# Designs tried in a protein design chat: VH-VL binders against Large ribosomal subunit protein uL10m (mRpL10). Part 113

Target 1, 224 residues: Large ribosomal subunit protein uL10m (mRpL10), of Drosophila melanogaster (Fruit fly) (q9vpl3)
Amino acid sequence: RGKINIQRPKAPHYERARVVAVTQPKYPELPKAKSCFKTRAERTQQQQENPYNEIIAREVRNWLDHSRLVAFFHLSSITADDIFRVRVQLHKQNLHLKSYGSKIIEQAVKNTRYEAIVPLFHSNHCIVFSPDPEKTAALLRIVRRVPQMVLLGGIVEETMLSRNQLVAYAQMPGLHAVQAQLVQTLSQAPGHLIQQLQAHQNSFVQVLDVHAKNQMNEETPKST
Short names: E, the ipSAE of ESMFold2; O, the ipSAE of OpenDDE; V2, 0.75 times the mean of E and O plus 0.25 times the DockQ between their complexes.

## First folded at step 10 (VH-VL)

Design gb180 (from gb1 with heavy chain S99H W103F F106M Y108V; framework fv_anetumab)
Fold by ESMFold2-Fast, scan of step 10:
Structure gb180 (fold): chain C 224 residues (1-224), chain A 119 residues (1-119), chain B 111 residues (1-111)
Amino acid sequence: as target 1 above (224 residues)
Amino acid sequence: QVELVQSGAEVKKPGESLKISCKGSGYSFTDYWIGWVRQAPGKGLEWMGQIYPGDSDTRYSPSFQGQVTISADKSISTAYLQWSSLKASDTAMYYCATHFYYFGEMDVWGQGTLVTVSS
Amino acid sequence: DIALTQPASVSGSPGQSITISCTGTSSDVGGYNYVSWYQQHPGKAPKLMIYDVSNRPSGVSNRFSGSKSGNTASLTISGLQAEDEADYYCSSYDSYSTPYVFGGGTKLTVL
């Protein structure tokens, strides 16, 4: 068929834009900054007011409230097939891999004891939930084969733990009550974990900035 | 130590039923997959299927779907491979092996069960 | 149903290095890093020698190494010894419905 959909006249507008784009010389011209600025501001406001986001945020809060184990991961590029296989294996151990947008996570944890985790989600991320904290060892064993998933930290029995503290917890073969006592001993304020991760992230950015400046200085040979 | 012990050799006639076993010890039986691998005389390895004892999730190779039944009994840490009616072409060595991941390496193998089907 | 291609036989002398190839397609060996190698002595069960292309389980000699290039995985045995004489099988992931596909096997003879 050659007919345009009368309910939403997309084809004429798209055809016009496409023809113009093809016939014009390639441009590194910036779109109108003021127009883009207004579009971004309006889009951001609409996202904050989106009722669908509140439904998803409530789902996230439900997962956090009903999970005794929550692990946070940085997620590098991974195929849909690979992540599906990881998700299936995790599910066999009662571990549930979830991915949510950073804004939804921020909205979900706002005004809760988990608000401190927001800085962990500035990059591509995923979260694993489980009602069973004894599955921490199984979780770490599974993700060891997935180099695209890098453990950042987690929450065990409502207590925030660093990567090293989670590894220590996973190595405890004791009874659940003994493990709960260990979590209390290993625990630290959520701000401490976030502060440590932010400090490392800032140090990495500083190293990249210094490297970039040094490379830039190498490009300007001194002429005498 | 992790160990799989299989039932002894079987000699059967065509049309008979058979159930062979694979008993696990030294590990959490419900947290590992158990796969079944066939090796016909003088031939290579052939994956038949696998079971996750924790929830009895069972997967079969297309070549063996409907030809065999895989099951497990958590109370005695034992997996089973069963035929309702044997054929001469079922003559082979049958191995069980554990793997932690669905698609993962088969780390621990049973010693094998030789099944001979002859008239 | 689709088998991986291995040479039927390979031979070497003690102390030499030999390589066994395992060729598949872009949808199995070429598409994933889930290649394993198994050693089988006559009348014995297979033993895992290599997993995930190049990783070696505890207890396996460092004379055994694995690699992959394109659609072909390779098992290399250095410092060949009489005890290495066995059949070697490669295995790869193919699909969710067929998580294991084996090669036809290679008989290694130590001359």
Scores: ipSAE 0.238, ipTM 0.597, lowest interface PAE 3.0, mean pLDDT 79

Design gb181 (from gb1 with heavy chain T98A F100L G104D; framework fv_anetumab)
Fold by ESMFold2-Fast, scan of step 10:
Structure gb181 (fold): chain C 224 residues (1-224), chain A 119 residues (1-119), chain B 111 residues (1-111)
Amino acid sequence: as target 1 above (224 residues)
Amino acid sequence: QVELVQSGAEVKKPGESLKISCKGSGYSFTDYWIGWVRQAPGKGLEWMGQIYPGDSDTRYSPSFQGQVTISADKSISTAYLQWSSLKASDTAMYYCAASLYYWDEFDYWGQGTLVTVSS
Amino acid sequence: DIALTQPASVSGSPGQSITISCTGTSSDVGGYNYVSWYQQHPGKAPKLMIYDVSNRPSGVSNRFSGSKSGNTASLTISGLQAEDEADYYCSSYDSYSTPYVFGGGTKLTVL
């Protein structure tokens, strides 16, 4: 039983020491208006995370600003060797695969035109950037070899596109007039496309919710 | 929309050097891997190796590494297969073929270059 | 180094369906969905007929179909025609001797 030993610790772990400090203050708590001040330890921990997150968030904003092609993917479990192979092949086509944590993505796109995309990144994800929108066909062909990467949608020439719209765009010839007509045909207000991009995630959540409810009907969990 | 045109048939003696070519269409050439496939008379297809012309990244079959050199000149959209010293066993049809990914299918094929090595 | 295993020959009559097998291991055919099939008429370059196990390039007849079960991929030609008489080669990604391996080839004869 490791539980009984934990219940009687002589020297508490860092987490327990922090909890004890919070639950047994030396002075009465400050009014809510002043309760945003953190302890020295909490401030040091926050400072440790903030500089790295902001630097990486700035990198993400730079990629978004300088890319005419951005593609969003759900990423299933994949080995470091497999993702490295994919990254190498993408790099040969001037396609840059980047993987960032969801909180870094949120910080990067906060107060930008891309903020509404944040819900796409609540699960495992990766993003492919390129300055060259003509590489969309190459991107889709390479990614079809990688079942762990599932295309959710993207941005081409500042126009939000669903998976199906990206496939249609990839099949277009390189004639500017024909390409412009396709972009006009496929173009939508960002809100409409974001709803379409989130449809697969929402459908998956709905399927999980129905499945969970069906399982709960078989079992009678204790309500509290 | 990629077209591959190979150099003409060659008749050589053992010990001679040879360089055959495969010319691609325009800018599409640098978007593809160019592979070389050998077919001995009456035999099947053998992958020799391939090159990505954009950065000259080259991959060889273990059976052909050290026996041939694959190169490319992206400025003229041409890939090459070269022997420093031919052997009678090098007599075969040689195809160039284009694929988007290095283990990918070959979408486009050249017409083939017949190399005959005899004394 | 070792070619994928195909039957040396198969035959059929016009209108029939025939199947050509391509057997490898878990490191090639069995491990990946990267199986392709090529058709080669005498004196001509090979032509891609199937890629990614079951997909057809534009311009390839829907009479040609591909499938895979375990370590064996199959090419099926329905409604056999005289023009289908050719050599057929399978190919796959190989994780041990990367990147690419061909089958030994199958000669299809239309009776």
Scores: ipSAE 0.028, ipTM 0.530, lowest interface PAE 6.3, mean pLDDT 76

Design gb182 (from gb1 with heavy chain S99P Y102H Y108L; framework fv_anetumab)
Fold by ESMFold2-Fast, scan of step 10:
Structure gb182 (fold): chain C 224 residues (1-224), chain A 119 residues (1-119), chain B 111 residues (1-111)
Amino acid sequence: as target 1 above (224 residues)
Amino acid sequence: QVELVQSGAEVKKPGESLKISCKGSGYSFTDYWIGWVRQAPGKGLEWMGQIYPGDSDTRYSPSFQGQVTISADKSISTAYLQWSSLKASDTAMYYCATPFYHWGEFDLWGQGTLVTVSS
Amino acid sequence: DIALTQPASVSGSPGQSITISCTGTSSDVGGYNYVSWYQQHPGKAPKLMIYDVSNRPSGVSNRFSGSKSGNTASLTISGLQAEDEADYYCSSYDSYSTPYVFGGGTKLTVL
């Protein structure tokens, strides 16, 4: 028996459907739906206080409280196998790589001295924790071989440090008096410090743009 | 004194087993990778693999996976490279090396162990 | 197995400058700034001369310099001296699973 071939759908049928859809009247009920505004706001507020997020935020607070070294990184595209191998290497030095959503980080640091870090995490990120600040040099040596991880700044001995300040700290292992003085000096102007952290974020965006353009020049990716 | 000291030269017949050593001294042995680099007579350098002695994590070059075993003994600060059955093509100088001063680069080298496999 | 491409030999006279190239792909030399150069004298272990493309370890002469353009890294030796006569190997990071890939090596002869 004959076969009906539908592999060539005709444009007239599509154009007819498109014209009907475009001319279809809309009856927005925005004024009458105003009574739903409070319910929506309540749902949004309750979602922010989700018990799951609170449990994870408590975990993040525990890491922050028990870590004398915390380093913040931007994380670009990386395979699951590669990030796992990086985690293993960091773990050998008592460095713990963790990734949390921005909302969870915001919830974890609210009402703490670390609220200023929240703007750093609007994009893809990860955090490395350690109870041992002497491992800062080891951390920086390891991550220099991971181009997908770019240092944004950190917290050492409960004091926020910019990228340059954290690098300087890493260059002074075993010089506790100098390290303590550096940390104390850097804690004097939190506003200045966050500006430095944001400047490094902007510099990193420029580096990513150059890298992406270089990759584009060497590749011709096809659209799927 | 930070150094890597390797075992002496070996002369073996095909089919024999062999285990050569690399002893680290003057540093924290468990905190650094130890790699093995092969150099056949008149040829270039080939990375074979490496081990992190602290947890015995190993990485092998695809060319040497299954052909050799890399191990370490933390109690005597010694890494090993082992063959279950040698071939004539295993004749080469074998170096151990560690990225001591610069994490990603081999900047501390052993003196080398010459392995000769002939009938 | 495919290694990084280096010229088999290069030569120069004392006081001159020479350059050794090391060509890879966008996934190794071109993808990262983790290129190293090693010097090897006959019967001796290799010595690290350059790391991270252009950095020199302590004790390495400033006559040695490194650079990179696209997929090709270069080692330049200025003020060439007789003791520079050796084999030179480049190395690049490839992946976490294969952190070292070596070039075939270049024999430098000082005339």
Scores: ipSAE 0.007, ipTM 0.480, lowest interface PAE 11.6, mean pLDDT 77

Design gb183 (from gb1 with heavy chain T98R S99T Y101E E105D; framework fv_anetumab; at its last look DockQ between E and O 0.02; V2 from the best seeds 0.00; counts 0 for: pae E 3.5 > 2, placed apart)
Fold by ESMFold2, look of step 11:
Structure gb183 (fold): chain C 224 residues (1-224), chain A 119 residues (1-119), chain B 111 residues (1-111)
Amino acid sequence: as target 1 above (224 residues)
Amino acid sequence: QVELVQSGAEVKKPGESLKISCKGSGYSFTDYWIGWVRQAPGKGLEWMGQIYPGDSDTRYSPSFQGQVTISADKSISTAYLQWSSLKASDTAMYYCARTFEYWGDFDYWGQGTLVTVSS
Amino acid sequence: DIALTQPASVSGSPGQSITISCTGTSSDVGGYNYVSWYQQHPGKAPKLMIYDVSNRPSGVSNRFSGSKSGNTASLTISGLQAEDEADYYCSSYDSYSTPYVFGGGTKLTVL
């Protein structure tokens, strides 16, 4: 029914307008550490092309500023029909699937606390934004049936979470009250968290490389 | 506590109209699809179609397209299945069921509505 | 909408293990891991027993297990009990027609 879904009218875009108009409370931003992507990008001479890149980077910053949930995925080969049906289902839950060039992501998060995410975009990827952090469980439920989307980690209430932390966050009962307590605990030690994320940057790159290699070797599911 | 409660059994004659209901409770009604599944006497299950009450996105099986209308009233958390002109072959048990994703599985079912169409 | 192929009936004695097959094509059972199994007792609504080929919902006995090989999914019931006597339906996502294709059903008799 991926083929059938391609003709079905796309979900109404009023969800996007509603999301943009309803700005959730945004917690103060924290200082950022450093980024590994700058080293790789500098080898390619593709740092600042034109004003179009800045317009798109501004869009990414706007999404980050108005999204209390951001999730990062490695994206394996996937048909247009399959990704379309996933995007429609995510959109029904106020979850917005996006993909941006790594240069634009680096430009968007430069000098922000989110610079640590840049290494995640060295290979094929996608990002899910939402103003609703309580939708983390819905996100994980939808993507569990999409093996081409491999969760790498995320940002909840402006706090960076590993894959396992994000999964644990999604399973907590009474999410709103428990979310606030979890975010407060992680945010109260920003230097420790930044050191943990820096130590995990090689782990993220290694996981991404392993998953990309494994996904290329496993891109034809046995059920196909 | 998720619950789907369907309207009572119906006995009709061919050519009559009918609208049966399925009321959902214990969950966010607008965040789940409601599907309709037919089971003729002694036969298997047939997916008829489904609706997403949050935006009224409605899908039909090709076998039932144009033969039934699926609708929902999200203000009272109720989905409907309706016929403009019943046939004797419409005699069956009709279930509503909930699924989170368009392609997902039905995790909760209504108790069923028996529709009998005979002269 | 072509139904998935299931045996019309299977039987077993209490305590035995039995397996019910569900055969489709590469566009449904073979192509996706969206196979579900439903149990239906007489006069009752179907109950979800297995989803995503092999996962059990909360409250379903671990005597029920699912697997898939190629275009054929299997439901295995171990330690067969009288209460397991029911009709069993498989279902799968179908990329060509509708989000659901059901099997024809299998009547399980406990001898």
Scores: ipSAE 0.373, ipTM 0.703, lowest interface PAE 3.5, mean pLDDT 78
Fold by OpenDDE, look of step 11:
Structure gb183 (fold): chain C 224 residues (1-224), chain A 119 residues (1-119), chain B 111 residues (1-111)
Amino acid sequence: as target 1 above (224 residues)
Amino acid sequence: QVELVQSGAEVKKPGESLKISCKGSGYSFTDYWIGWVRQAPGKGLEWMGQIYPGDSDTRYSPSFQGQVTISADKSISTAYLQWSSLKASDTAMYYCARTFEYWGDFDYWGQGTLVTVSS
Amino acid sequence: DIALTQPASVSGSPGQSITISCTGTSSDVGGYNYVSWYQQHPGKAPKLMIYDVSNRPSGVSNRFSGSKSGNTASLTISGLQAEDEADYYCSSYDSYSTPYVFGGGTKLTVL
């Protein structure tokens, strides 16, 4: 299976594209009369200046600010039905699955402490938010059944964690006490954040390969 | 195709008991919440509560807590709304709907069950 | 408890753009509020038009869009058509086990 190009992801499958289209904020179409005379570039620029972008960006900021658990996922060939199913399962656990456009995310986190997450959103992605960091284990349990959702990393108690760190976190007993220690340790190493983000990019292909292989196993729900 | 089919219209007297049903098909019944929404004649929508058939987790609106009972039989993919003693004020259209969120957000709706309570 | 206030009625001419507002109570401040919009034609079950403030389910026209600013969510219908005449309800819930709630509904008349 060809190396997934993270920098230039292939166009998603039709079904995936549909899901993305549904999960992305859609702005009102400008009256056709005005759009007919505008160049594609002008249209794109106008879309960038859409007042709705700011509104959505503010929403994203709000989620980030009030969430104690944030997890980032890559979506690989997932159907709309699968997304809804996962959403239901997650929501039952007070985990909130959201999907935003990369531009919206960029706008939302610009000049904020979250700016480092921008590189994670170059492909089809979703975010899971929760006010409860204790739900990390539940999140991972649910997502394990969804091979189309590839964990990239997350934020727990204002600390950026790699995929492996997040997994480790979920396995630790007494999460609050351990969390405090982990946060203290990680907060002291700002350099670790950059390294972690870079590590994610470098290992992303490997993670995808593992997931692809797991999809072939009978115990994994086949992507219909 | 996802479909919710509700039981037929009911005409009852005050004080009588009633149980209406909502049968789901075309999806995994145990994986989605089923909610009930009341709509009195000429009035707005009111969320009554919802149930997760997979584990029978049931949530009620404070306004309907103790007034109705929501249940489900997953073996036949059916959710229920029941009253022990109907009141005239219970006259309304009752909708069941599938949720894709923890609290509400209904993507598929039944056709509704009209309940008329009159002396 | 979350309470949602909608205008009782709005009207517009075919081809116009109209906006319906949904305002939450001050208790919604600081919480995670999800806003959905439903369309209901007379004698029909409601239909989900928007969820999570601005997302459209499959099969919903792109003429429908949603936004939120502060405690006020808005449904915008562009290119108003006769078929858009219906009652519209906003809904919301809080992630902290707050009951799901509907707004009072808005009657949209296409003139």
Scores: ipSAE 0.034, ipTM 0.533, lowest interface PAE 2.2, mean pLDDT 81
Fold by ESMFold2-Fast, scan of step 10:
Order: sequence, then structure tokens, then C-alpha cells
Structure gb183 (fold): chain C 224 residues (1-224), chain A 119 residues (1-119), chain B 111 residues (1-111)
Amino acid sequence: as target 1 above (224 residues)
Amino acid sequence: QVELVQSGAEVKKPGESLKISCKGSGYSFTDYWIGWVRQAPGKGLEWMGQIYPGDSDTRYSPSFQGQVTISADKSISTAYLQWSSLKASDTAMYYCARTFEYWGDFDYWGQGTLVTVSS
Amino acid sequence: DIALTQPASVSGSPGQSITISCTGTSSDVGGYNYVSWYQQHPGKAPKLMIYDVSNRPSGVSNRFSGSKSGNTASLTISGLQAEDEADYYCSSYDSYSTPYVFGGGTKLTVL
């Protein structure tokens, strides 16, 4: 979503805490509640600055660099049984389901072309990687039947695509060159530029029309 | 178009081995699971297990684990169901059917293989 | 074992509508939208009539419709015809160990 939370300054809170600390009798040992609170705060600070996060971030960058298809999903509450069966089925299509913390993803894409994806990961999420972009159709077919996974968007041939653009790409029956050109065209700003390339997008328009008709027919009962 | 063709009816004695087949055509055989479904005479459908021919990943119903072996030969687009030692209780109609996901619907079915085991 | 409950038989006259129920639990029919219905004529293989609760495969008459409420799925056949006389089976996902759980089957008689 990319919402920025701005918190009100807590200067009065800190000042009151300091006054209480000065007036309260000193004890040799801290109560467990105070010890747990301080340890929690220190753990939070250490996690944010942890060098271990950079090691995992390098792993994420490696996946991004070596995958020609990357799809981003919001992940709702799902059982271990359900995520396992989905992961196994995806793996059969050379699709690799991974989960990484938002901070790790932020570190992985920092100062890269893909830094814009960070807002997609502020809530529970997962990512599917594949070296084969032709598997996009198989991916969407599998995930259509997993309501806990909601497609947010993706990267195909190093080009960022919205959910609708990725769905359109999945319906494209074509050569790698045609698919790559379409991806680049879909990622461009709307307007006169796309209109000027309309002749090269006739098959895409037809594919979208077929897809729209298929969606209507799948949703509504068909006459036979 | 899409078709699953099963081997012919078998009449066997208890203790004999048997291997029946299911040949797929008109689709990418290695992209679909092939499931085996049993139907005893006058009874309903029961799932026995299934195989993914692309990597030979095989899953069995707890009731049939160790009772049968499911295999596939992707070079000839054929799946198999076999018994090392048949019992009279194995008398049933056996169907093969395909599904895209492990948990999916069986959209196409073979015609069935009747196996009769009697002395 | 039969895990899903269906009535053993249902009957109707040509032109009428009938409904066949399929009752499970919150872990199968109630937990997933993976309910399928199969039609089986005597001596023939089952045919998929409905998948994912309410969707029809190409070639299946629109007289067949599916629905689900809580732990019960239903198959409705409108405008009954003699050729609809068959056994009907429901199926649902349950777990990784039992991905297919069938109902006991319902014999539809068209009088």
C-alpha cells in the first residue's frame, strides 16, 4: 500500500519517565517485567541493524537476478497443509515459493531498479520465482484456486508489471521477442505512445477480448 | 482431443500379479496428475492414489498404501496400476482420470478396466 | 469409507427440478471451494458435471447448477430429461493425505 505512518512526538512521555526514575528508590535487581521490556526494545533495535539481514538480502537479490519471472502475492492466513501442497504443485512447474521479511526485501532492492516494490510487502506476503516466464499461465492457474494468495504484481524479463498487465502477459501465446516487446509496451505510461504502437498490439487486444469473454463465460452459466 | 484409454478386462486367480494401463493422448501428459479410482461392484467411487508423470511423484490413499503400486512411463504417455498378489476383494472396476492440481477436479476419465479375481 | 453424506435416491418427473445434497464438515465441504459433481450412467465412466462448487465444464447443459451453503453443497437439475437418470457423486478436498473424499452417491430415477 505504501502508507507512511507519522507518529506524534513522545517528549512528554520521556520526561515523565525520567522524573519517575529519579524519585523511585533504587533496587539491586530489576523486576522481570522491566527486564523483559528493556530486552524487547534492545532486540528490536538489534534486528533492524542486524548484519545477518544483509546475508539473507543477498540471497533475495540472487533470486531476483536469476529469475525471469517474479510474482508478488499478499498471503492471508493459511494452514501448513495448504501452503505445503501449493508449494509442491508450484515446484512441479519450476515455480519457487519463498517468504522473506519486509525489512530483508527492502535491503535486497535498495538502490536497485526494483526499489518501488517495497510498499507491496508491508503486510503478510510471499514471492514466486521462476527462470521461465512462460510458466506465468501455469502459476496463475494454480493460484486462482488458492484464495489466500492474492496477486499484487510482478517482474517479467526485468520489467515491473501490475496485476492486470501480468494477467494479460499470461494469456499471450507468442515468441520470446513478441512477449518481450509486449512487456516493455505494457510497462510504459498510458497515452499517445501506446496508441502509436497499436498495430503491434492487435494480438494483445484480441487476447484481452478472448480473456474477457472467457472470464464472463466462466463466471456465468454457459448454454449447451 | 483429450483421451485416456485403458487396457482391457482381466480375469485372474488369487495370488496372481497384474498390471493395468492408462494411456493419455491429446494433451501434455507430464503436466497433469493421473489418479486411480476404484469402484467395487454396486458400490461408490474411492480414490486409490495418483502420480505426476513429470517427476514420478506418487501419492497413495492410506487404505491402498502397500496394496498396489502406481507408476508411469512418460516416454509412451502411459500410467500403470499393479498388484503383486491379487485377492478376491480386488474385484472391481478401475478408472484412471487426470487432474491438473494435486487437489483438483478429475476432468477426463478413462473408460475403465474391469478386474475379476476368482478361483 | 464414505465421508460425505448424500441421499441414496432421488426421483422426479420429466420437466421437474430436483436437488441432490452433499453434506460434509468444516474441514472439507465447508473449508474449501473444491466441490465437484460427477454423473455416472450404468456401465460407463463418471463424467465431470460441476467443479469448484458452481462451475460447468464445456459441453455440460446449463440445466445443471451447483451451490454451497456452510457444510452442504447442492446439485440442482432443472427440466429433468430421461437421459439424466444416473448415479451422481459429489467430491471435496479434505487434506493432503486425503485430497479426494467422495460422497456415497445418489441414484436419480426419472419416472
Scores: ipSAE 0.689, ipTM 0.851, lowest interface PAE 1.1, mean pLDDT 81
ESMFold2 (binder alone), look of step 11: mean pLDDT 92; pTM 0.931

